# Designs tried in a protein design chat: VH-VL binders against a2ajx4r71to235. Part 31

Target 1, 165 residues: a2ajx4r71to235
Amino acid sequence: GRCNFEDRLCSMTEDQTLQPGWTRRSGIISNSPPFWDHNGNISAHFLALVSRVDSISSNLRSRIFLPTNDQQVCQITFYNFSSNQNGKLIAGLQTLCGDPIEHLWQKTEILQSRWERNVITVQSSQQFQVIFQAQMLATHGQEEVIAIDDISFSSGCLPADVCQT
Short names: E, the ipSAE of ESMFold2; O, the ipSAE of OpenDDE; V2, 0.75 times the mean of E and O plus 0.25 times the DockQ between their complexes.

## First folded at step 18 (VH-VL; framework fv_tislelizumab)

Design w4 (at its last look DockQ between E and O 0.10; V2 from the best seeds 0.00; counts 0 for: pae O 6.8 > 2, off the site)
Fold by OpenDDE, look of step 18:
Structure w4 (fold): chain C 165 residues (1-165), chain A 117 residues (1-117), chain B 107 residues (1-107)
Amino acid sequence: as target 1 above (165 residues)
Amino acid sequence: QVQLQESGPGLVKPSETLSLTCTVSGFSLSSYWVHWIRQPPGKGLEWIGVIYYSGYTYYNPSLKSRVTISKDTSKNQVSLKLSSVTAADTAVYYCARDSYEPGMDVWGQGTTVTVSS
Amino acid sequence: DIVMTQSPDSLAVSLGERATINCKSSQRVSSYVAWYQQKPGQPPKLLINDASTRESGVPDRFSGSGYGTDFTLTISSLQAEDVAVYYCQQHYRYPYTFGQGTKLEIK
């Protein structure tokens, strides 16, 4: 499945917190970077976590997937953008409720405030969710953003909540 | 059929500006990135830059000060300009389409540009 | 810039035999490595994308593997038409960079 955030959060879900969370943005409505999606489209939407003065953290969760198999690799493709000097984005795996998130991918560096493409491979003997966790430390009055766009799951990622043929 | 075709002068004098055009067919520049790549005679490949849907560009830092990439979507054309050329800019220049899964899946045949007095 | 280093620089393999070309990146590039085939007088042709995804129309004998910094292009059974220079390329971040190329010939 693919989630380009043109239709809300697609099948993704955000963990509920008392803090501001992920927001759907576009270049048209944004007052801060990014001003376009990963393709340079000003009108296209992406998901962004925005911080101004407070440290924030928010999790974006995928649907539940079945255990992976050796016959068909489960790969996740996504784009990220960061304008935060003190931020971290993690792509992780969580198999059971309450279990720690297994970090599969993480980025702590700002790479010139541009969109970057990422591909990760997931292996799990248990049902799992993919977690995108963004963390940003408090800033000094400047709006900083971590954004995600166009999350894609390969055919090797088998949804657990659908009938299998 | 998807095609890209580079065109421009095959000879450019030193210090002048190299100007090339990539004409595409079979797809829309509104839906694909286009890269420019060059290959000096007998050598490997060097990435020059890319232009996105919006016209936003990224350039190789080694060439950034001299390179300009633009496009006219209505004409299905992408342009490359390289200023202040030297002999080191002699190469076959390619434009290439980039698909959703970033990868240059279709290339033009290339056009040879020689920098010489 | 991310440096892509191929090995060997040249390779001679008998017809029907396996050809293996390696590519190492100076830093982790995930699976964002493409392999190209270039024959004389022709532009590069995309063979493999994202380290292991075979491009449409590419024969099954071509395969790619690797993740992180070490990548491999394999031709399981070399054919005469496979004589070419092969390039790896990272598209993990700009600027995109290519390996120096591997010249593959028939032994």
Scores: ipSAE 0.015, ipTM 0.665, lowest interface PAE 6.8, mean pLDDT 89
Fold by ESMFold2, look of step 18:
Structure w4 (fold): chain C 165 residues (1-165), chain A 117 residues (1-117), chain B 107 residues (1-107)
Amino acid sequence: as target 1 above (165 residues)
Amino acid sequence: QVQLQESGPGLVKPSETLSLTCTVSGFSLSSYWVHWIRQPPGKGLEWIGVIYYSGYTYYNPSLKSRVTISKDTSKNQVSLKLSSVTAADTAVYYCARDSYEPGMDVWGQGTTVTVSS
Amino acid sequence: DIVMTQSPDSLAVSLGERATINCKSSQRVSSYVAWYQQKPGQPPKLLINDASTRESGVPDRFSGSGYGTDFTLTISSLQAEDVAVYYCQQHYRYPYTFGQGTKLEIK
């Protein structure tokens, strides 16, 4: 299942533990990069965390998945575009409700010139969620953006109903 | 046909502001963006910066305190201003187009700027 | 800043022979490297984009390869018109940076 973010957050939810800040944007509305989605479409939408004057952080959380197995690989595919100078994007795994987030992938970018495709392989003996955590520090007079598009989960990422306790 | 053409004074005195214009034709500044690049005599290429259709700019940090790139969409022009010039700013200055598929595929012919008293 | 280092600084090759120019980045840049040809009195001309994609109108004797930090431009059979300075350039992140150039001459 892919999410192109033409409708709000699709199946991803904002983590209510951190202040929400992800918005749906397109290149037509934007005053800062990216001015296009990962396909080069100026009108298509992507998900953006935007900062102008304040330091912000926010999490974006997937549905719960069953433990992985060795027969089918669970892979997370997504595109990222960062125009941040003082921030980072982390993709992590949380195996039980309330457990610390395990960092699987991270990127600190000053200024990207194009969207990047990323693939993360997940291995977990417990049910889990994928969390995208973004952090940006305030800058002077210039909008700073961390953007994500086209999050998808391979067939080895099997949905679950609820977090098991 | 697609063209970019740089213009401006060939001679600039030290401490003054260098001002160049890139006039574009055969493409839209709403579909392409423009970079400025310079090349000192007998030396390599140095990227100066870029301006997007929105007016959003990125500059080479080595020049950021002295450089401004702007545009006049009604005239199909992109401008470069470089303040407080020294002899080290003597170079051929180029503008080049780019798009959502990165690659500076068309360059202007370049304009030679000499900084001398 | 990502430093692009070319080798050799200059290269002399007989007509019809293979010329090879290397470019190494100080950081990983995936495949986001371009190659330019510049003849005296002319602007740079884009030959190869994204490490290996030949631009339209560029002769097939020009090819590029590489990923990560190590990149190569190859001219499979040198022609007299290929005498020029060649530059690699990363477009992975700003500021864009160029190699110092490789001057290609005929022996």
Scores: ipSAE 0.175, ipTM 0.714, lowest interface PAE 5.3, mean pLDDT 83
ESMFold2 (binder alone), look of step 18: mean pLDDT 93; pTM 0.952

Design w5 (at its last look DockQ between E and O 0.04; V2 from the best seeds 0.00; counts 0 for: pae E 11.2 > 2, grease 18.91 > 18.9, placed apart)
Fold by OpenDDE, look of step 18:
Structure w5 (fold): chain C 165 residues (1-165), chain A 117 residues (1-117), chain B 107 residues (1-107)
Amino acid sequence: as target 1 above (165 residues)
Amino acid sequence: QVQLQESGPGLVKPSETLSLTCTVSGFSLSSYWVHWIRQPPGKGLEWIGVIYYSGYTKYNPSLRSRVTISKDTSKNQVSLKLSSVTAADTAVYYCARDSYYPGMDVWGQGTTVTVSS
Amino acid sequence: DIVMTQSPDSLAVSLGERATINCKSSQSVSSYVAWYQQKPGQPPKLLINDASTRESGVPDRFSGSGYGTDFTLTISSLQAEDVAVYYCQQHYRYPYTFGQGTKLEIK
């Protein structure tokens, strides 16, 4: 499946917190970078975590997937954007057995004002969710953003809630 | 091995400028923040400021007017300058690296600075 | 500034017993709290970050908990080498601020 955030959060869910969370933005409605999605489209949407003064963190969760198999690789592709280098983005794996989030990918050195393409491979013997965790430290009084766009799960990622026909 | 080492004059006269250098090894200043923290004798810790990857700085408002933090990535050095010092600035001064994850994980041994006439 | 207040100021605990140090912030700092251990003549050593994440190499007997305004550092079984001053610190908002410290001694 693919999520370009043109239809809300697609099948993704955000963990509920008291802090501001991920917001769906576009270049048309945003007063801060990015002013376009990963394709350079001004009107297209993406998800952004915005920080102005306080440190913030938010988790975005995928749907539940079945255990991976050796027949078809489960590959995740996504784009990320950062307007500054005061945060981190983590792509993690969490099983449904109450395990802690396993960090599969993380970026603390993010190129400013540039969309970057990332590809990760997931292997899990248990049902799992993919979690995107963005975290930013307190800012210098300016609006700073971590953005995500066009999350794609390959066919090797099998949704658990889909009836097998 | 990751190390930070503070250096500078251990004695500074009142009204003069305290100047310290933090020399790092085992990592690049382009990949880590560096904080300056100080600790007066027998007291707690006070955050002075931080310098980001980009060289952007943030200072404690209580010291902002007197503090300057800079760095030379090619020399693996971070500098702290504190102007118009008084006896209240006597302390052990530390530099510490921070990648936010996992935070201020490595500290220098600290350098003692005494302000006295 | 966000004020971090530790309690108690000093604590004496018998070897092998549990030591508990509390830290309260003047406002919510989410999970952005670190705990440091400082021994005489040494710099602070990071023990716990993000309220509950133990730093690499830190013994399992050290644990952190809390969210919002109330945080706790726990040593499940005090060892002789644990004698030190412990500090909490918030990195939720600038300026970063530390607790006043808790001196932990063996009873």
Scores: ipSAE 0.005, ipTM 0.606, lowest interface PAE 10.1, mean pLDDT 89
Fold by ESMFold2, look of step 18:
Structure w5 (fold): chain C 165 residues (1-165), chain A 117 residues (1-117), chain B 107 residues (1-107)
Amino acid sequence: as target 1 above (165 residues)
Amino acid sequence: QVQLQESGPGLVKPSETLSLTCTVSGFSLSSYWVHWIRQPPGKGLEWIGVIYYSGYTKYNPSLRSRVTISKDTSKNQVSLKLSSVTAADTAVYYCARDSYYPGMDVWGQGTTVTVSS
Amino acid sequence: DIVMTQSPDSLAVSLGERATINCKSSQSVSSYVAWYQQKPGQPPKLLINDASTRESGVPDRFSGSGYGTDFTLTISSLQAEDVAVYYCQQHYRYPYTFGQGTKLEIK
């Protein structure tokens, strides 16, 4: 499934923290970039992690998927935006409930005022979730943003109900 | 017809604040970005900064401590203030339009600012 | 800051001949390079955006190419009105930065 975040988190969930974490924003209500979604629509919504003073981190996790196979590839497509170089965004995979997250993708460069499209191929012999980990370090009062939009999973990413025991 | 026009004093004394206004017509400051760029006599171009339709700004780090860009959408104006000027700030100052597709596609005619007295 | 270095600093070309101006960035800027023409006493005019996209109203004799760190502006058949200073500019990352300029003259 594809999610444009116009009304919900689209089956993605956020790990619990006391901080707000990821919020739904649009270009119209934003005080800082991005001022549009990846299609250039200023009224469309995307998911943003925002920090101005305090360091902040949060995880966004998918529903559980069945192990992958070689008949249909499981690919994750998403768009990301980052306002500067002081933040980290990692896409990872977590197998077995409670296992450490395996990093599949990490932002290697920063683009100012641009959305980037990314495609990640997942291979896992076990049930898994896709995790987006974001961390933003404390800043000097300027609002900093990491944003994600249009997370989609190809047909090879087969839904599961629960982790295997 | 899209136009930008810079205006302000041609002469500014050292240590004072340079204040320029860019008046725009033929497009909306609610939909476009405006950059300020300067060109010292006989030299190349230096980007000063940008103001987005939302009011968000970014500045060249070399000028960040002295520069403020602001806008008044109701007047179709973008303002540049540069504090504590020296002779090194003598230049032709331009404002230029930008948009969702980055690229400064329309420039003002420029205004010459001399710092001396 | 990303440094844009143009070569040559000046160039004299006969009418009707090809003029080539190069621009090199200190790091990859993908295709996000613009070329400007500036005639004496005038503001810069955008000729080419995104390395190779000619702006509306720009004659076909102007073309751009390049990706990554190496970019080229070509004028295939120089005309008298092409006498100007030409600047490349990256719009990949703030601060936007310009090359030092290339002065093009008729020889």
Scores: ipSAE 0.007, ipTM 0.535, lowest interface PAE 11.2, mean pLDDT 81
ESMFold2 (binder alone), look of step 18: mean pLDDT 93; pTM 0.949

Design w6 (at its last look DockQ between E and O 0.05; V2 from the best seeds 0.00; counts 0 for: pae O 8.7 > 2, off the site)
Fold by ESMFold2, look of step 18:
Structure w6 (fold): chain C 165 residues (1-165), chain A 117 residues (1-117), chain B 107 residues (1-107)
Amino acid sequence: as target 1 above (165 residues)
Amino acid sequence: QVQLQESGPGLVKPSETLSLTCTVSGFSLSSYWVHWIRQPPGKGLEWIGVIYHSGYTYYNPSLKSRVTISKDTSKNQVSLKLSSVTAADTAVYYCARDSYYPGMDVWGQGTTVTVSS
Amino acid sequence: DIVMTQSPDSLAVSLGERATINCKSSQSVSSYVAWYQQKPGQPPKLLINDASTRESGVPDRFSGSGYGTDFTLTISSLQAEDVAVYYCQQDYRYPYTFGQGTKLEIK
């Protein structure tokens, strides 16, 4: 479950798009905040969605999980850094491929100066995926950034093999 | 040691541009960030903006149309320009150092700017 | 903008007694609060970062606590050199904002 993005998307999948999407980034190569990951490590990597000249949107999807129960709570922990005035980041739930996404958490128009840890509780009577949606409108100025790091799923989030239709 | 030093004219006429320089020593502008903060006489502190080691800037929205922060890393200087000043811009202006550890840990002594009408 | 509201605006405390200054944010700032001390004619000096972490060289009589919206600065035994104005500041989101200040005097 935990992904520090040092290698790749950690079994998270980016939806098909014709626009620039999430980019693996570190503080060393960044011309704009954040300049380190949530641990204060300048060389460590995180995922970033960056907008300067074009509007951009992208989704990042988890593996499929089994329905939740009350015995062990399914929680998603992640860090976010949002420095944008023209966009939003949403964490949501999708139960069948193609179904509408149920929004669980969001942030909009926030110029954060530090990483923030978030914990989201999931309840679903059906198999589901966790979706991070990001959208930023064109700024035509300095870069605006939405970043995510260290996505993890508690033991109550039980993996499944296939998406149900 | 680590030091920041503000300099510039103490008197500025209304509608003109306030221009200040922060000269730093004991640390590199390639590794640290510099904030500008001001304090009107007898009042509290107002954050103006920041310039990062990369040159990226953020400004207080209340001032963003009038403010520019820039730097010259090789000369250890950060500049503040505030256009179209009024009496409300009369204040002590500080520059302060920041890093990935929270808090602005070293401040300059400040320079008093008076906008005379 | 996140509004930081300090209480009280001023207080007078006898030498050796405890002083407590409160700071409330208009919305959650997690632990991202700093406390500064400013003496007349001097720049602010950072005392506490991240709500409760003392800066190097700050006496242990200074302590901070809080999370979310309610924060406190405590001086456990006031000394004459602690006469100053104290400011809280959130560094969670831009623009950074400061409380209005609390003037601490000897009674």
Scores: ipSAE 0.050, ipTM 0.663, lowest interface PAE 6.8, mean pLDDT 82
Fold by OpenDDE, look of step 18:
Structure w6 (fold): chain C 165 residues (1-165), chain A 117 residues (1-117), chain B 107 residues (1-107)
Amino acid sequence: as target 1 above (165 residues)
Amino acid sequence: QVQLQESGPGLVKPSETLSLTCTVSGFSLSSYWVHWIRQPPGKGLEWIGVIYHSGYTYYNPSLKSRVTISKDTSKNQVSLKLSSVTAADTAVYYCARDSYYPGMDVWGQGTTVTVSS
Amino acid sequence: DIVMTQSPDSLAVSLGERATINCKSSQSVSSYVAWYQQKPGQPPKLLINDASTRESGVPDRFSGSGYGTDFTLTISSLQAEDVAVYYCQQDYRYPYTFGQGTKLEIK
């Protein structure tokens, strides 16, 4: 599956919090970076976590996937953008058995104000969700953003809610 | 100027561990991916693995059991270790920086490693 | 693994003429294909990224096209300095894989 956020959150879900969370943005409707999606499209949408005053954190969850197998690798490709020095983005795995989030990938400091492509591999013997956890510390002054775009799951990532024949 | 330079022993005996270092300049390893690629004499290119800015690594499954990639950001160095080498591991070894969009935009000159008794 | 297959294996083209190198992936790799030029004794040099984006400093006679499984590197007017081996590479999925290379020579 692929989620470019042109249709809301696609099949992704955001954990409910008391604070504002991820927002769907584009270069057209945003007053802060990024002003384009990962492809440089001003009109295309992406998902952004925005902070101006308060610290903020939010989890974005994928659909449920079946356990992975050795024959077909489950890989995830996604793009991220950060305009701040006080943020952290984690890509993790959480099983449906109540396990803690297993960190597969994290970014705390990279190319600021640039979209970056990432590829990660997921292995799980249990049904799982992929979680994108973004954290930003409180800032003063200009609005700061962590953004995600074009999340792609390889064919080795098998949705659990798909009818099997 | 962005540069990468591979270094290490040019000769390794069979069953020993190949150890190479990629020294970078002009950019920070905390901001970029670095790949290792090798090229046997007269042959094509084989991707060995990558280390992300975050330290996350992925290895070619064909070499995974023998390969370790690490880095010391403070020294601007990325290391490659390949254990249990055979003649098949004779190659020019390259390290290369990733451009994120994506592509390996800057390569080292490469270092030749020969596996021989 | 995704297999990248180039065609032809070798190509001879007259100066000033068009050179075309093809690359086919065993499965769709979207636009995540790069093209490299390698001259003897030198490392590969990135020419094209994301299937069709020229790297900085690359002459405009080089162009890339394609999406999915079929990709093409084109040199519109071959120059003497273009003699090299050219490789396509996918970075859609790990492991990254390269084509077998195409040797381009002057006819």
Scores: ipSAE 0.013, ipTM 0.594, lowest interface PAE 8.7, mean pLDDT 89
ESMFold2 (binder alone), look of step 18: mean pLDDT 94; pTM 0.955

## First folded at step 20 (VH-VL; framework fv_tislelizumab)

Design y1 (at its last look DockQ between E and O 0.31; V2 from the best seeds 0.00; counts 0 for: pae O 9.5 > 2)
Fold by OpenDDE, look of step 20:
Structure y1 (fold): chain C 165 residues (1-165), chain A 117 residues (1-117), chain B 107 residues (1-107)
Amino acid sequence: as target 1 above (165 residues)
Amino acid sequence: QVQLQESGPGLVKPSETLSLTCTVSGFSLSDYWVHWIRQPPGKGLEWIGVIYYSGRTYYNPSLKSRVTISKDTSKNQVSLKLSSVTAADTAVYYCARDSYYPGMDVWGQGTTVTVSS
Amino acid sequence: DIVMTQSPDSLAVSLGERATINCKSSQSVSSYVAWYQQKPGQPPKLLINDASTRESGVPDRFSGSGYGTDFTLTISSLQAEDVAVYYCQQEYDYPYTFGQGTKLEIK
């Protein structure tokens, strides 16, 4: 399946928190970078976590996937953007057995200020979700953003429920 | 193995500048933030400041006018300078890496700095 | 600045008993709280990060909980080597600030 965030969060879900979390943004709507999605489209949407004055964190979860197999590789592709040096983005795996989140990929930005493509391979003997964790420390007088766009799951990622593209 | 080690003069005269160096090993300064923390004798901990990957710094407002933190990634060194010191600046000074966001997971052993005439 | 206030200032607990240290922040710090153990002549040692994540190598008897303004460090069964001063710290905003410390001793 693919999620370009043109239709809300697609099949993704955000963990409920007491603080505002991920927001669907575009270059038209945004008053801070990025001003376009990963394709350079101003009107296209992406998902962003915005920090203005307070520290903020939020988790974005995928649908549940079946255990991976050796026949076809499960790969996750996504684009990320960061306009700060105070943030961290983690792509993790969490099984449905109550295991802690396994960090598969993480980035502490050094003022990336550009969209970057990432590819992650997932292996799991149990049903699992992919979790994107974004964290930013409080900022002062500056709006900073961690953004994600165009999350894709390869055919090797088998949905546990109704199959979606 | 990951290590941080503070070094510098253990004695500084009032009004002079305290200069310390944190030498790291087992990791690159391009991959971690480094904080400076101090602890006066018999007292608690005070955060001094931090230096990011890019060299961006944040300081404790209580010390901002007197503090400078810099680094040389190629030498695996982070520097702390504290100007116009007084007896109140007497403390054990620590450097610590920021490995987990947030978190200072590895600390140096600390270096004692005494301000005295 | 965000003020971190620990309670109690000192605590005496019998071996094998539960020790509980509380930390309150002057404003919400989300889960951005760390707990440190410091023994004489040593630097602080990170025990708990992000309020409840136990650092690698830290015994299971140590646990952290809390969110917002109230946080707790618990030692389920006090051991002799646990005698130390414990500090909470917020990493929510600069400047980072620490609690005043709690001295834990064996009763």
Scores: ipSAE 0.011, ipTM 0.604, lowest interface PAE 9.5, mean pLDDT 89
Fold by ESMFold2, look of step 20:
Structure y1 (fold): chain C 165 residues (1-165), chain A 117 residues (1-117), chain B 107 residues (1-107)
Amino acid sequence: as target 1 above (165 residues)
Amino acid sequence: QVQLQESGPGLVKPSETLSLTCTVSGFSLSDYWVHWIRQPPGKGLEWIGVIYYSGRTYYNPSLKSRVTISKDTSKNQVSLKLSSVTAADTAVYYCARDSYYPGMDVWGQGTTVTVSS
Amino acid sequence: DIVMTQSPDSLAVSLGERATINCKSSQSVSSYVAWYQQKPGQPPKLLINDASTRESGVPDRFSGSGYGTDFTLTISSLQAEDVAVYYCQQEYDYPYTFGQGTKLEIK
C-alpha cells in the first residue's frame, strides 16, 4: 500500500538510530525547505530526516513481500526532496531474512526546492523488504533535509507474514 | 579510470601550515564525497574530514580548529590545509572517494609529510 | 566518538586455514561497516562494503558478516598474498572511526 505519512510511518519502520531519526513533518512546522509536500500542500505531511546538530544515519524498512512473478509487476513509487547535496539516499532490497541489502537505486541529481518522483521495479524470487538508507551530516546553521513522501507499492507487491526459508 | 593522487611538500616546519592537493580523475567532484585520512608511521588510520559534492565539510573534532578542506570542481582538485603543525602531524596523508555504499572505494597512493623541527 | 575494537591485535594462521577477525562497535552502527586490507607501503584497499558485500574483484574467500555492534571478517582459506593488516571502519556517524588493525601472518 500507499503511505502519505499524514497519520504515521504507515507500514514502514525505522531501524534503531541516533535521535532525531526519520520524523513526520509538514511545511508549516519548518523554517527550511520543503515548505510543502509533493502536491504543493503546505499542511500535508511527509517523512523527513533532518540534520542540524548531530549527524544522522537511519534505515527505513517496508513490510515483507512475497516473491514477485512475471504476470504482475511489483513497483515502488516514491517522491524525494533534498535541499542540498549533503547526504546520501539509497533504496535497496533485502531477501532471505538477514541477507545483505542489495542497493537498487541511489540519487543521481538534486533539484533544489523540487520534489522528484521515482519508480523502482522489483524482481525477486524470494521474500523481500524494501529499505531506504540515509545519512546526513551535522550542520551549524539552517537545517538540511532529506524527505520522502507517498511511498506506494503496486498490486504486484504482495504482502507476506514472515520470511520463507 | 577512477584515480586520486595526493601532492604537496613532503617536509613542513613546525607551526607552519601543511597544504596538500588531491587531484581526481575518472569521476566528478559534483557526484562524490571525498575524504582525507592520515596514518602516522607504524600506526593506524585517522579520519580527518570530508567534503561533499555541495562543497560543505565536516571535520574530525580532534582537528577541527586547525583543518580546512576545500575543492575546485573545475580543476578536479580537493585541498587539505592543516595549520600550526607539530611533530604529531607527521603521517602519510590519503584522499579517498566515498561511494554511495558504506566504504571508501578508491584511495590515493598517499603522500608522506614529515614535520621537522 | 564510536569506538571500533578489533580482536585479535595479531593473528597467525597456516596457509589454507580459516582466519577470523572480529570488530565490535561501542554502539549500534546498523550495517554501516567496511573492511580494508593494507599491505606495507600501500594504501588501504576496500574488501567489504556495507558489512557483508564483497567489493568487485575481491576473492570469494573473503566474507563479512554482522549487524548492529558485532562484525566479522573471515578468510576461508588463507593464501600467501593475504598477509596484511586488516581494518574495520564504521560510517554510521562522524567522526568516521577505524579499528586499531589486526596484523595477519602465516604461521
Scores: ipSAE 0.007, ipTM 0.595, lowest interface PAE 9.0, mean pLDDT 79
ESMFold2 (binder alone), look of step 20: mean pLDDT 93; pTM 0.950

